VH-VL binders against q9lj97. Designs and how they scored, part 5

Target 1, 262 residues: q9lj97
Amino acid sequence: MSQEEQPKRPQEPVTYGDVFEVSGELADKPIAPEDANMMQAAETRVFGHTQKGGAAAVMQSAATANKRGGFVHPGDTTDLAAERGVTVAQTDVPGARVTTEFVGGQVVGQYVEPRPVATAAAMEAEVVGLSLQSAITIGEALEATVQTAGNKPVDQSDAAAIQAAEVRACGTNVIAPGGIAASAQSAANHNATIDRDEDKIKLIDVLAGATGKLAADKAVTRQDAEGVVSAELRNNPNLSTHPGGVAASITAAARLNERADI

## First folded at step 4 (VH-VL; framework fv_masavibart)

Design A13
Fold by ESMFold2-Fast, scan of step 4:
Structure A13 (fold): chain C 262 residues (1-262), chain A 118 residues (1-118), chain B 110 residues (1-110)
Amino acid sequence: as target 1 above (262 residues)
Amino acid sequence: QVQLVESGGGVVQPGRSLRLSCAASGFTFSTYGMYWVRQAPGKGLEWVAVISFDGSNKYYADSVKGRFTISRDNSKNTLYLQMNSLRTEDTAVYYCARAPKWFSFDYWGQGTLVTVSS
Amino acid sequence: QSALTQPASVSGSPGQSITISCTGTSSDVGGYNYVSWYQQHPGKAPKLMIYEVSKRPSGVSNRFSGSKSGNTASLTISGLQSEDEADYYCSSYTSSSTLVFGGGTKLTVL
């Protein structure tokens, strides 16, 4: 009955913002046990085990502390994790792999692993492949966004990022009529008038097949990534990018292309 | 109340054409990706085609590519499938389906039967 | 080939749990978190049971759950009831921007 006689326990929950660089509503949410379980399952799927230094270990520790403190209960899932999921996505290129971990569409972990050359046949294929394009293109990076944010409603920041990507891919200051940027802008304008998220147009509706819809394409550079990040950021009321969105995908592609030294 | 109603099915000879329609009501048709999925008698489901909200993106199963054309009229809340050069193996019940998120069909029509026989 | 691999049939008794697997490749099930499961009773249109690997639509019993490990997605039905007897299909997005279905699994409740 007396609080003065009870063992000292944590007085505040461990939130997503306490352990990860996340923004918005997610940052203030206590990490829940089911969130942690979903991340552990996702890491096991991708890595074959819980990744050392990965998000799952951090989330399990935080969720356990939050259960002891009475802030969450077994089986609880944060609303954003339940609605948008807990996911792990990989982008593969010759010689490298980028794995990104998400909760509610926001990045909580990212790993870049150079892919080793294992056999004489693989080495021969790599040498032959150097005569072909081995770098990730802007179109390919836009299509990769389908893995991490395909079901995200298109907003003005997405449309701006897609426009910057198309302009950079084509080397012009004009977007193609009926192209991906025009479609993204149309989607963002329609979505601004729609109240229900279920009814909003999603990124996959715009980005699927992006490589085939661009008039021209090119390997992603660091400068391309900076331009796309800037466009997404300046068109977001919170002055932030959506982790796992267009800017994140273009940035991952630029890093992989730089890492491959091609 | 969300409702999808297919029409236009029937019996046709190989090499002929049919146009299926799907009348949508009870939701904002113009913001949804729409799909056609078919099922041959006693067989499993096979995706046929998808069209984006504005008609700018269209994708087809390899088995129908070059023969079928998906289209939509957002002013009439209607989805279409133009089927040309029909083959016996196109015989199936054709379903119209809505996806609030691409790939997840939350509402289906009752289907319309297309029989291609000589 | 575009089909995902499912067992042709599975059976269980009322109250038991059963699991249906759906195996693809790294270019579909293994590469994307866009796996859905559908229930189809004879002569009826399919009904969405699970989307995005593990999410359940409003009105679907919590006895139905989904998961994924590597290139294999799974649908688990706990507390089997006679009305669960149906055909079950998985589907996945692919790297070619297409959709593929599994061959279907007939669930028999004994």
Scores: ipSAE 0.325, ipTM 0.707, lowest interface PAE 4.1, mean pLDDT 82

Design A14
Fold by ESMFold2-Fast, scan of step 4:
Structure A14 (fold): chain C 262 residues (1-262), chain A 118 residues (1-118), chain B 110 residues (1-110)
Amino acid sequence: as target 1 above (262 residues)
Amino acid sequence: QVQLVESGGGVVQPGRSLRLSCAASGFTFSTYGMYWVRQAPGKGLEWVAFISFDGSNKYYADSVKGRFTISRDNSKNTLYLQMNSLRTEDTAVYYCARAPKWYSFDYWGQGTLVTVSS
Amino acid sequence: QSALTQPASVSGSPGQSITISCTGTSSDVGGYNYVSWYQQHPGKAPKLMIYEVSKRPSGVSNRFSGSKSGNTASLTISGLQSEDEADYYCSSYTSSSTLVFGGGTKLTVL
């Protein structure tokens, strides 16, 4: 699954893998000017301005260097960014707001903004056995998918990824009757018989309120992300994950949780 | 042609029950999420309840949670709202609405009036 | 649940443009691109005018446009016509997996 980045030769372009924790085809791609512009637009949409120290700033710097070196031209867009998109997702979790930035379905930026809890609310949480936690759960990552891919028609790869997420969250191989995975599979089956995409059942119909529908939940680990990514990839004809989809959200959560452990 | 036709409204006393129906035609009912939305006389719109395409996922506004139950019968292309423990503040025109996406309603019924009075 | 904030009324003359605001929080309007606008004439069911902040359904005039900045979404109606006189409601998806409507704005075409 994980790969170490290969050392670059002198005077080569700045690639995604040189500045971000990405893998596969994206890692070897020179960062293009329109990729950076799309990220800047996405950050402005979510934050109301370009995020300081965000992916857009890194990408703009890299794209400028690549233009100067003749590796890319103004107006160029990486094919993965053009095909799979550049997105920014913002999710509220207990004690924090998490923002994740994606290119081609892979995480390029991650921010955790602590949200102070009022003294009364913090005491209430402690009294009822709730703990303040920085770790993103599987259910929370599934809900984050509503922001980035809520209007995507549910297909077999989505259903497989959601099933992997539910079994990992519950720590069992048994799918809950009438649960989220069963609903996703039903949606994918229905959608296979429908011609127009606008008439198909969407991910939001399945994933909204995911934390409340799971029988159990847990902090996302790297192993959880690997399982969900594998499930989505194996059930996709193009052997890829959807930008901002289930696998992307679970992967982002795993990476953020690993950084919090240190 | 998409049509949604509500029925079951009427005058009822506080504390009693009423069941609303919404008959859908002109589209594949089983692939759409459905909503009940209400509007008190001279007031604004208020979301009441949502049901997913397969009935496995249901959401309620806090004002009706525990009292109202949304359900559907895909074999009959019909949406239902069972309203228990009715209060005077439940007086409203109740619309059923089709949701091709969770967050927007592209078709609405003409509504059915529910009056809860003592 | 608290309603999204809209002005109670707005007015304009035929041919002019008006804008109706819809203000929420980062947990609804500011957090998602799932804002819709509905038009309601007296005694009629609401009609969807805008969805996903700025998209128009088939059959809706391009005089209607939507936008969003931070926690505030806006509906703009250009080239006002008498038939635009109606109540307008915004709605948004929320982080609680619920839906919330604005209080409504009565548009008067003078």
Scores: ipSAE 0.051, ipTM 0.522, lowest interface PAE 7.4, mean pLDDT 81

Design A15
Fold by ESMFold2-Fast, scan of step 4:
Structure A15 (fold): chain C 262 residues (1-262), chain A 118 residues (1-118), chain B 110 residues (1-110)
Amino acid sequence: as target 1 above (262 residues)
Amino acid sequence: QVQLVESGGGVVQPGRSLRLSCAASGFTFSTYGMHWVRQAPGKGLEWVAAISFDGSNKYYADSVKGRFTISRDNSKNTLYLQMNSLRTEDTAVYYCARAPKWYSFDYWGQGTLVTVSS
Amino acid sequence: QSALTQPASVSGSPGQSITISCTGTSSDVGGYNYVSWYQQHPGKAPKLMIYEVSKRPSGVSNRFSGSKSGNTASLTISGLQSEDEADYYCSSYTSSSTLVFGGGTKLTVL
């Protein structure tokens, strides 16, 4: 049967909660066509093409069904997707590359690709690290960002994500004077007044040695990742997270820590 | 014109202290990471220390950790290296360098010679 | 000691191409795309030639190019000229949030 012959039977809308492990207001929302388009664009930015079996394919299918059923119209965007964004983040951690897909700050897809260790020394270092360290900390995830986005000019979205990370690591509502978050905010404010990217302060200047600069540290949880992702999204004009940035690194750490249980 | 001018080098005996200064001009000093790199006579380059744009982050090579202290005064556009407990192997020309990308140095000073002799 | 390994010397004739290697580990050259190359003439401060493995600063000839494979970064100079005769140093960011230099390579233009 061709696409033109698809029946318009009364159906319940396909919601986010029907196809993804999401909660709250998002779970009850019908997947809208623009939400799916935003995810497809995000996947193309990260992978160079739409990822087969990714969230974009699921969302496009659901949005098409919802449009045929009359529950959504072309150009419609879910309020939460418009407010908090649709993003795909990719982060390198020891032994793996993690790609995480978000709608409204909630995970709708995640792919972990093992990274081959080129040398015996590197492999042994990773094995020893895993034996001694059962969980990746917030400070370690921040340092991992140096590998993927160290040369990125610090902007307000980075500063907000770093602030959320510091608050979660320390368990407080206030950032430390002269700490990582204060430095990131200062860098972002200064960079907003500079025209040339080459003259701007870079993430590596703020995040190098982050583990030693946090007043306290903790293993990254899924809730930590959601908070950091939300902070980065809300402070980005495009409602997106930077591939390989702070949110991506924290998210990758949370997923690897979940696998450590057994 | 970007310019970095080192000063404070000289001859000192082992165990003594020396403070180097690097005066920066021609750019917004407070937005750049700064480094010290040394070169012993007839030898190669050795990274010594680094400081972030706001002074909150300081980094040292293992060979100088605990003996040298890097600092900066953004109001005076000046970088410092306080060198304590000097050893003969610290003898070198000391360069200050500007790091727009932390890990690369686009401008270097002329260098100042430190000789530690018994 | 230098943490990164470079050949002590390399030579070539005008118009030839030469390559200088810089070998580290997975915790420096292999782990980060933050490799730089510097040129130093006798009695002068070093000059940045390449940064981030393969990028050239403004004013650096396109005869200079950089690359990386695994734990080894390479600087290639094509169309060799007499003024290219100098010492060349590689450097890399490390997993300890420090920087490390190679031992240096003396390029002689025959």
Scores: ipSAE 0.436, ipTM 0.761, lowest interface PAE 3.1, mean pLDDT 85

Design A16
Fold by ESMFold2-Fast, scan of step 4:
Parts: structure tokens; C-alpha cells; sequence
Structure A16 (fold): chain C 262 residues (1-262), chain A 118 residues (1-118), chain B 110 residues (1-110)
């Protein structure tokens, strides 16, 4: 027989793992008020307003419950959110616009807006039961970044993300001499000495033909995306990822591969 | 002032080799991608090869793949095209072009004529 | 040969506007905003007129404008002048990380 009176002070905090499909250290962390505030700010930056039904609303609710329970205090920030940031990114991939929300380099929200490509080949593939949007590789996701951020000057955050992508694609702990990651690092170092953005080396100059430049390639997984996001965040002064950049493209590819799992 | 000056063109017999050079001045050569583009007499433009700012990425048109090699020496501000196993259909004016972005050419050299004939 | 499709010739009178089309596929013109247009006078090297679909380099007249709809990019020349008589080539980045040129269009100013 349960008491009719509403329980006071929850017995356990609402953690990231309770409300989101996240893993590792983040999953066990209570959602903190400043984490939620950072997500609201990120959604406003990307959408021009707080996204209705987005991660910010879920996080605010959880943080409020955690404050009531005494598990967190006003102004508290989860260590992972403080170190690796809270980010919202949009990227265009074949057939869709993907909006992805991150905390500490892990996906906490994702919205896919389908954008059908009306071609005979695409219609034919659908009739045969083939998906043109499945099995996106790391090299293909890097090449897709050319469409969304090809004209962006290469900086250290881009170079770090590309290095993480190459290491994951090849299954090694070192980058290839003269490979994509080495080129990205060279570009970032060169750009650090150049004053005018127009004179800087762009992402397209590094990522064009990425699939052919990687020693090995593989379908993008959630774990690959987490590593690439973390690398980009750690090397950005604002602890955020670039909209339409490398991390955003790899993350979109991982989610599309999950959706199209056969 | 940006200048691109091609050299090394001439008349050569089929199956032989020829090396083209492009001397660049008036800009920071090491931060720009570079292209070779050719034009057969009375015909349209055809890209031949591209090289990234650091020489780490090189791409070739299918018609020249395996026969031509693009390279650069950033310390000398010079672009090269090594042309091996030349064919009569390689006869063209070869232009050196600067690519501030991988997909567009803002400055072109005067071109150098390569004639492959027996 | 994955050349982009351009009309072989177009003509106009001084003061008129003319448009040159450049048609590709979703893997080139339709997939990227990386279309350029070049002007070539007889015996001379090509000159960049438009890049990134619609942007003009410094020193190019605002009579030249570019646009794109689906798989077709267009170069429009307004206030046509005799010196505009030339060959015009489009080019596009491709999903193979290469470039393709159009076959070229001869513009005649009547």
C-alpha cells in the first residue's frame, strides 16, 4: 500500500543515461542546471530560439528535479559539460538535414528533416529495397563536409577532428605521413601565421578525395562520432563544434547508419 | 602582382617525355592549390591535374592518369608537370592556374604549346 | 566524358541581356555550390568571371551575374557590349573530388 501523499526528495538523481542514449562517464552523471542553461544558449544560437521539444527542455526538467532532490545546486555544471561543452549543430547529408545536440561530445538529441533527391536512380533504389543513405563511411562523411563547410579556414579544432577520424578509419594510434590528418595539421599551422581569412587554406583543400586518401575506411559508428566530437571540442576555445563541420558530418553519418541498419 | 610563367613546351615524338614548369611570383605560393589545364587547338578546356598547397593531394584526369605526374617545390615557387608516354591527342596549350579555392582559378599563365607528332 | 552541357552558341544585340545555361547532374552542379564561369577571347588565356555560382571577382563588371536552379547553372550578361563577344566555359566540382568543364558557348554580339 503506497502513501497517497506525493513523495518528497527523490531517492536517486536523474542522470544523462536515464533520459538519453549516452554511455561511459556521462551516463552516470546527474543533469546539472548550468548544463541545461548551456543547451538553451546553444539551441538559441543555432535556431534563433530555444527549440521546442529539444534536449534543453528535457535537461531543464531533469535539473529541476535534481535540485529539488539535493543532488545538484544552482550554478552547478557537470565536469564533462564544462570541459567538452554543450553544442547544437546542423549539417546537410545526402537526402536530409540533420540537427544534432551534444553534451560532453555525446549525442543527446537529433532531428532529421528528410530532403528527397528526385532522381531516377534514387527512385529505382527505393523500389528494389536499397537505401542510398545507408553505410556511410568515415571518408564519405569527411567528403560531405566539403558541401557544408568546404570554404571554412582550417583551424586546430578541424585538424584534431580529422586526426581522430583518420585514426578511427584506419584502426591505428598514429596518423599516416602525408595523409589527410598530416595535411590538416600543416594547414592549421600555416593558417595560424596568416592574417587574412581569404588567404588561409580551406577545408576543401584537405578533405577533397578523403575516401581515396585514407589507408582504410569503415562505416561510421556512434563511438567514432563521439571520438571525433571530443577531439574538435577539446581544441576549440569556446568548447563547441562548428555547425556543418567535421564532427557534425561524422555524427550525422553515425545516426543515419543506425537508422538504416539492415 | 601575381604572375604565372609556363615553360618547357615544344615538339616531341609519340612515346617520348616532356617536363613543363610554371614559375609563380607575387603571392604566397605555398598556401594555394595549383592546376594544369589544357586546350587542344580549336577545342575546349580540359583539366589535367591538380595539387594541394602542400603537395599531399594530387588528382589527375583519367586521360593522363599513370602517364603524367604533377609536383611542386614551394621553396622555389615552382609547379611541374612531368609528361611520359606522350600521345598525339596530348597536343594542346598547357596552362598553369592558381586555385585560391580547389574549384576555381583566379589567375592563369600565358600557356605553353606542346605538339606531339611524328 | 562527363562534360557539362552548354549551348554551342548564343547571340544578342548591344544593350540586350543573354543567358548561357550549364547543365549537369546531382553529382556536380546540383550537389555543390562550386560553379565557376570563364571568359576566353581568341588567342588569350581564360579569365574568371564568376565563382561559387554567383560571386564576382574584383574588377568584373556587375553586368555579369550567375545563378543556379537544381542541376542547371546560368550566366547572365546584361547590357550586352561588343567586347563581351567571346567563348564562355562553366566548370563544377564533382562528387569524385575532380572538376568538369562545359563544352563552351560562343557568344556573338550582332
Amino acid sequence: as target 1 above (262 residues)
Amino acid sequence: QVQLVESGGGVVQPGRSLRLSCAASGFTFSTYGMYWVRQAPGKGLEWVAVISFDGSNEYYADSVKGRFTISRDNSKNTLYLQMNSLRTEDTAVYYCARAPKWYSFDYWGQGTLVTVSS
Amino acid sequence: QSALTQPASVSGSPGQSITISCTGTSSDVGGYNYVSWYQQHPGKAPKLMIYEVSKRPSGVSNRFSGSKSGNTASLTISGLQSEDEADYYCSSYTSSSTLVFGGGTKLTVL
Scores: ipSAE 0.179, ipTM 0.627, lowest interface PAE 5.4, mean pLDDT 83

Design A17
Fold by ESMFold2-Fast, scan of step 4:
Structure A17 (fold): chain C 262 residues (1-262), chain A 118 residues (1-118), chain B 110 residues (1-110)
Amino acid sequence: as target 1 above (262 residues)
Amino acid sequence: QVQLVESGGGVVQPGRSLRLSCAASGFTFSTYGMYWVRQAPGKGLEWVAVISFDGSNKYYADSVKGRFTISRDNSKNTLYLQMNSLRTEDTAVYYCARAPKWYSFDYWGQGTLVTVSS
Amino acid sequence: QSALTQPASVSGSPGQSITISCTGTSSDVGGYNYVSWYQQHPGKAPKLMIYEVSKRPSGVSNRFSGSKSGNTASLTISGLQSEDEADYYCSSYTSSSTWVFGGGTKLTVL
């Protein structure tokens, strides 16, 4: 008797552009069930639950509506999510904790938790407006990874991300012998032959003091972040980046640098 | 079983040099960072130096920087500490320790005494 | 002096609980989850009791527990026994890629 209370089939799919501030091809894509499942899994790894008001909840709702309307089927994934992944990155940077959510390399959510009492230097810089012109470098973002993932065993996705970061920082087409990327690759190769995680080489052993190890450094840009994220994702069979890992730190730095410019 | 055995300690006059060794066994030495930690008689623990798994990264306490050099030989499973320009303040038991598992010193040697005097 | 502040001494009776604090800054204890605690008996090398703030190595009694709030880490020993009488040190990684220890706390079991 309450059939009129049942939802009717939607006339149009709910696309990424309908619910998020994204551009290009992604904006016109219907949100697919597997995209939403990947975001929910990523948020659970970072927060221990799906984030209140986060992208996963929005995407699950949209994917459910799209399934009901016949625009997508269970198990469907958008091409951009399949190729470039679904990522939740959390990084502590001076004065803030930044969590950024990505689909296909585009930001679908970002949450900044200010930590104004955490550092006196950051607080003082903010008072005089210096923090608005300060840029976080690639080396500084790599060092931030020690705080969030220093005890993680180095794998090939970490080594690829670090290599992309070094190449972008130095503007070189080759990896420096004895440099940070070479050390990361060596660590990943050694770790592939070790059975117990306890005995594997950890990220801190590679990334501690990264700012001093790079031959050159630069402020992190959005393009730098996308390159590093892509490198980490392509070397991860689960199409995800490690929460608090290299890609997460570089991404947070890029977003903070953009906000400082605006 | 994991074992770390220090050697090379002794009595030395100020301004001279000593080289300490730490022989490691019972684990894959080449995949671990290694540490030197010292303890002056009746005093607390003081970190001295660290070396990464491949020797590419080395860090030192400010009190020894420029005077001490940490090194390793992965083919011999041996860690070294070259101590130059020794001062009376360097008198301590020197411990070899394995890199922090989750950033802790999980295995320590028995220590070797270095006395810098007269 | 040491960068991390510990009380010089604490005491308790058998069966009681005691807590030892370790206070640093946002550049060490507050900035990293890499706080460890060590037990040292006279004439012996230190023994790892707690790592990564609250984790316990195999073979260490569950009477030993660790926690952290802001810039202060704490070691709690419950059900005190005479064998617990020792010096206790905290340690932390720092933003300078160095390591620091606390000044040490002498535990006396009355």
Scores: ipSAE 0.246, ipTM 0.652, lowest interface PAE 4.9, mean pLDDT 82

Design A18
Fold by ESMFold2-Fast, scan of step 4:
Structure A18 (fold): chain C 262 residues (1-262), chain A 118 residues (1-118), chain B 110 residues (1-110)
Amino acid sequence: as target 1 above (262 residues)
Amino acid sequence: QVQLVESGGGVVQPGRSLRLSCAASGFTFSTYGMYWVRQAPGKGLEWVAVISFDGSNKYYADSVKGRFTISRDNSKNTLYLQMNSLRTEDTAVYYCARAPKWYSFDYWGQGTLVTVSS
Amino acid sequence: QSALTQPASVSGSPGQSITISCTGTSSDVGGYNYVSWYQQHPGKAPKLMIYEVSKRPSGVSNRFSGSKSGNTASLTISGLQSEDEADYYCSSYTSSNTYVFGGGTKLTVL
């Protein structure tokens, strides 16, 4: 059997832009073996198993072709994957669970699973509400994090993601005194001095009412999600985002907004 | 040994003000959210107000919005509830409670009785 | 009126199991895994029995268990003992960043 009409096997490396809808510097990078290994590990961490036909499988095939062509060597990692990581993020929004796969902060895979609603009457009301919904805002996405990760102790990755979200919402590079990012920073700093997780400040303490604490708000875009994901990744020792955390919620909002026929 | 001790309750006339205090000990007060919950004699529990660890976030039950103000002094390990424009419906035992998470109250004080009578 | 619906009373004999329901909406019980249950004996402050739907604090008997299906959370007490006789309250976080309690259920051990 054949793949029908398809291009000849390249004598050039298989790059991220050849197999994924990515842009910028990442698009021109040959897919390296460690990038593929990192994605497989991330998929296993989030799903509990590897995904058939997911980004990891695509990346493994590309990395194998690139090794055979002499463009990359075993153990190689692209600079962006090493710097910003290879992650799988999961978040719950009304009506859906969205799982997004990233390399260097850019999306290389996505899975959307519908979520059940509590009652038939509530389901009808929520479906009508969802159909008439305006775009999800940064503040709304931050409040959604309370639902999925409200009990998580605030750490530096959370504080960085929240700061990126506030800066993007307000269109400035300065966080508001006494605002959500300032509170997140304070919480992360306090938590760094506390040994027991039970005694640490939790995300709900910071994120409850996030929409009301932002000086300005806006619809979440893909670029907003990339910025928030990058901030969370850079400040996490494992170069990963927390499932259901800030980056995951912002990413889900961006994907839902992308599908709106406004 | 976590301990929460409420004080400041008493009998007041409608329209008057009262300030409740909750003295906390046995834990790092400054890293916990705190709550006020009330219970009218023979009735159920009613949430009143919450305050975040740093005092930047405060939320109130609709029945007390605009009349009650929750505050804290982390240097004194003390939670406050300023109650203005009191109504007979505000008569209750007022409990302070510790919330390591905002959605559960793992330690409660013994309560202080507020009676608003004409 | 109570924000969350609980039965006013339930009863059981020693050694039996009973279940107390707590029904809300998708904006509270159905929307969050932040349901807790409190036990209150006459003249005493409430005691946390269950948090995050099904978790028990240290020192709470494993005879107490919690669950949730849709908009309804449930507290189950197995192997009923006389000291379980008390008022039980559920509570939940809400999408308005507020908290609501159920009306309470009086448990009588026959």
Scores: ipSAE 0.540, ipTM 0.819, lowest interface PAE 2.4, mean pLDDT 84

Design A19
Fold by ESMFold2-Fast, scan of step 4:
Structure A19 (fold): chain C 262 residues (1-262), chain A 118 residues (1-118), chain B 110 residues (1-110)
Amino acid sequence: as target 1 above (262 residues)
Amino acid sequence: QVQLVESGGGVVQPGRSLRLSCAASGFTFSRYGMYWVRQAPGKGLEWVAVISFDGSNKYYADSVKGRFTISRDNSKNTLYLQMNSLRTEDTAVYYCARAPKWYSFDYWGQGTLVTVSS
Amino acid sequence: QSALTQPASVSGSPGQSITISCTGTSSDVGGYNYVSWYQQHPGKAPKLMIYEVSKRPSGVSNRFSGSKSGNTASLTISGLQSEDEADYYCSSYTSSSTLVFGGGTKLTVL
């Protein structure tokens, strides 16, 4: 091509919104070299290598182009990546291990490693492209948060997200007495009076066995994810979701269910 | 300063019931998950039951499900294990343990021996 | 059935290092960073030595360290001392929101 034959410096930075389905402040940010390095390190920690065509590879390519264009410098880190992190989390759900990649609390990559069920009916369904594996439910997504954020102290944003999740799962406008949302609110209230993080009630104490605590459950939809994200954001002073937290897990589940891969 | 003291163990015939208690002191009991873990004489550790900080979440090992009930009274700083339909294989030292996180136990009681024999 | 696999016994001499393995599956040790190690002396309650794979509680000697690779967690004791002679148990959180223990390893200081 002519661009290949007479290479020119990029005229505009490659932003997160140019290469990923992200929104808000992150979408307008040029991808910085340290953001890419953090993702590469996280992928290597989880996979033992950098995934081909994964978020780290995309980010490294974009950061290199941005350096060439003079939009970013070596060692630069996006403020959102520095504050909220660049993380890769593996979530075990029935029938699959889901690996989700986050920058600033938003999903930039997602990979599914299926765990096949060996029955005659399941094998027949897979042959015709119809999986007998269930869609990921709200309760399953809440339990998945244990893997990525189980040791996080419960705060008001977590309690709000869990309440939104329970309301959506049960199809009611009220939370169950003694249910998961009531427990999360109680934990957040206790933690507000405690100075040391070590002494605070953790997300795992609330979310372990979440599927068994919900009065009803359902497959996660995009609308469910939007409601949970909104609840977490409204109750966080920085208007962000926690990487690997409740909103992130529900969002990952919704995206997988839309693809019908499970 | 943290102390957990079990009581209620003893010798009992198969099919009968026992209620174990664990008295906690030196920390804010209502903020911690609590566990019962047992150990048969000369054998390894086996998880029995867990209860969340507020008592809303309870889980049991398959071997005791339907027979044992875990409960707590946060006003009395006390954990309980109601053991019904006891079997000879339930013979063990029963420990209560504090779980600052669902998956780890930072303090254990001294244990109370339950012997189920005919 | 779903219990974690540990060697029945391990031995070492004073001043040496020994390692105890704890092998599970991707649904427990391999899936979560929630592995703990407990020390038990005869006739006494267990004591927490390591939590979250590699973290030490206050008061536990830095001679004790933990690690994990794939489905196998390891407890390493360096500068072995006579008081280290005890039974050691690993435990892990599971995808069923339950807990499982290893069978235990008897450490003998020769």
Scores: ipSAE 0.417, ipTM 0.769, lowest interface PAE 3.2, mean pLDDT 84

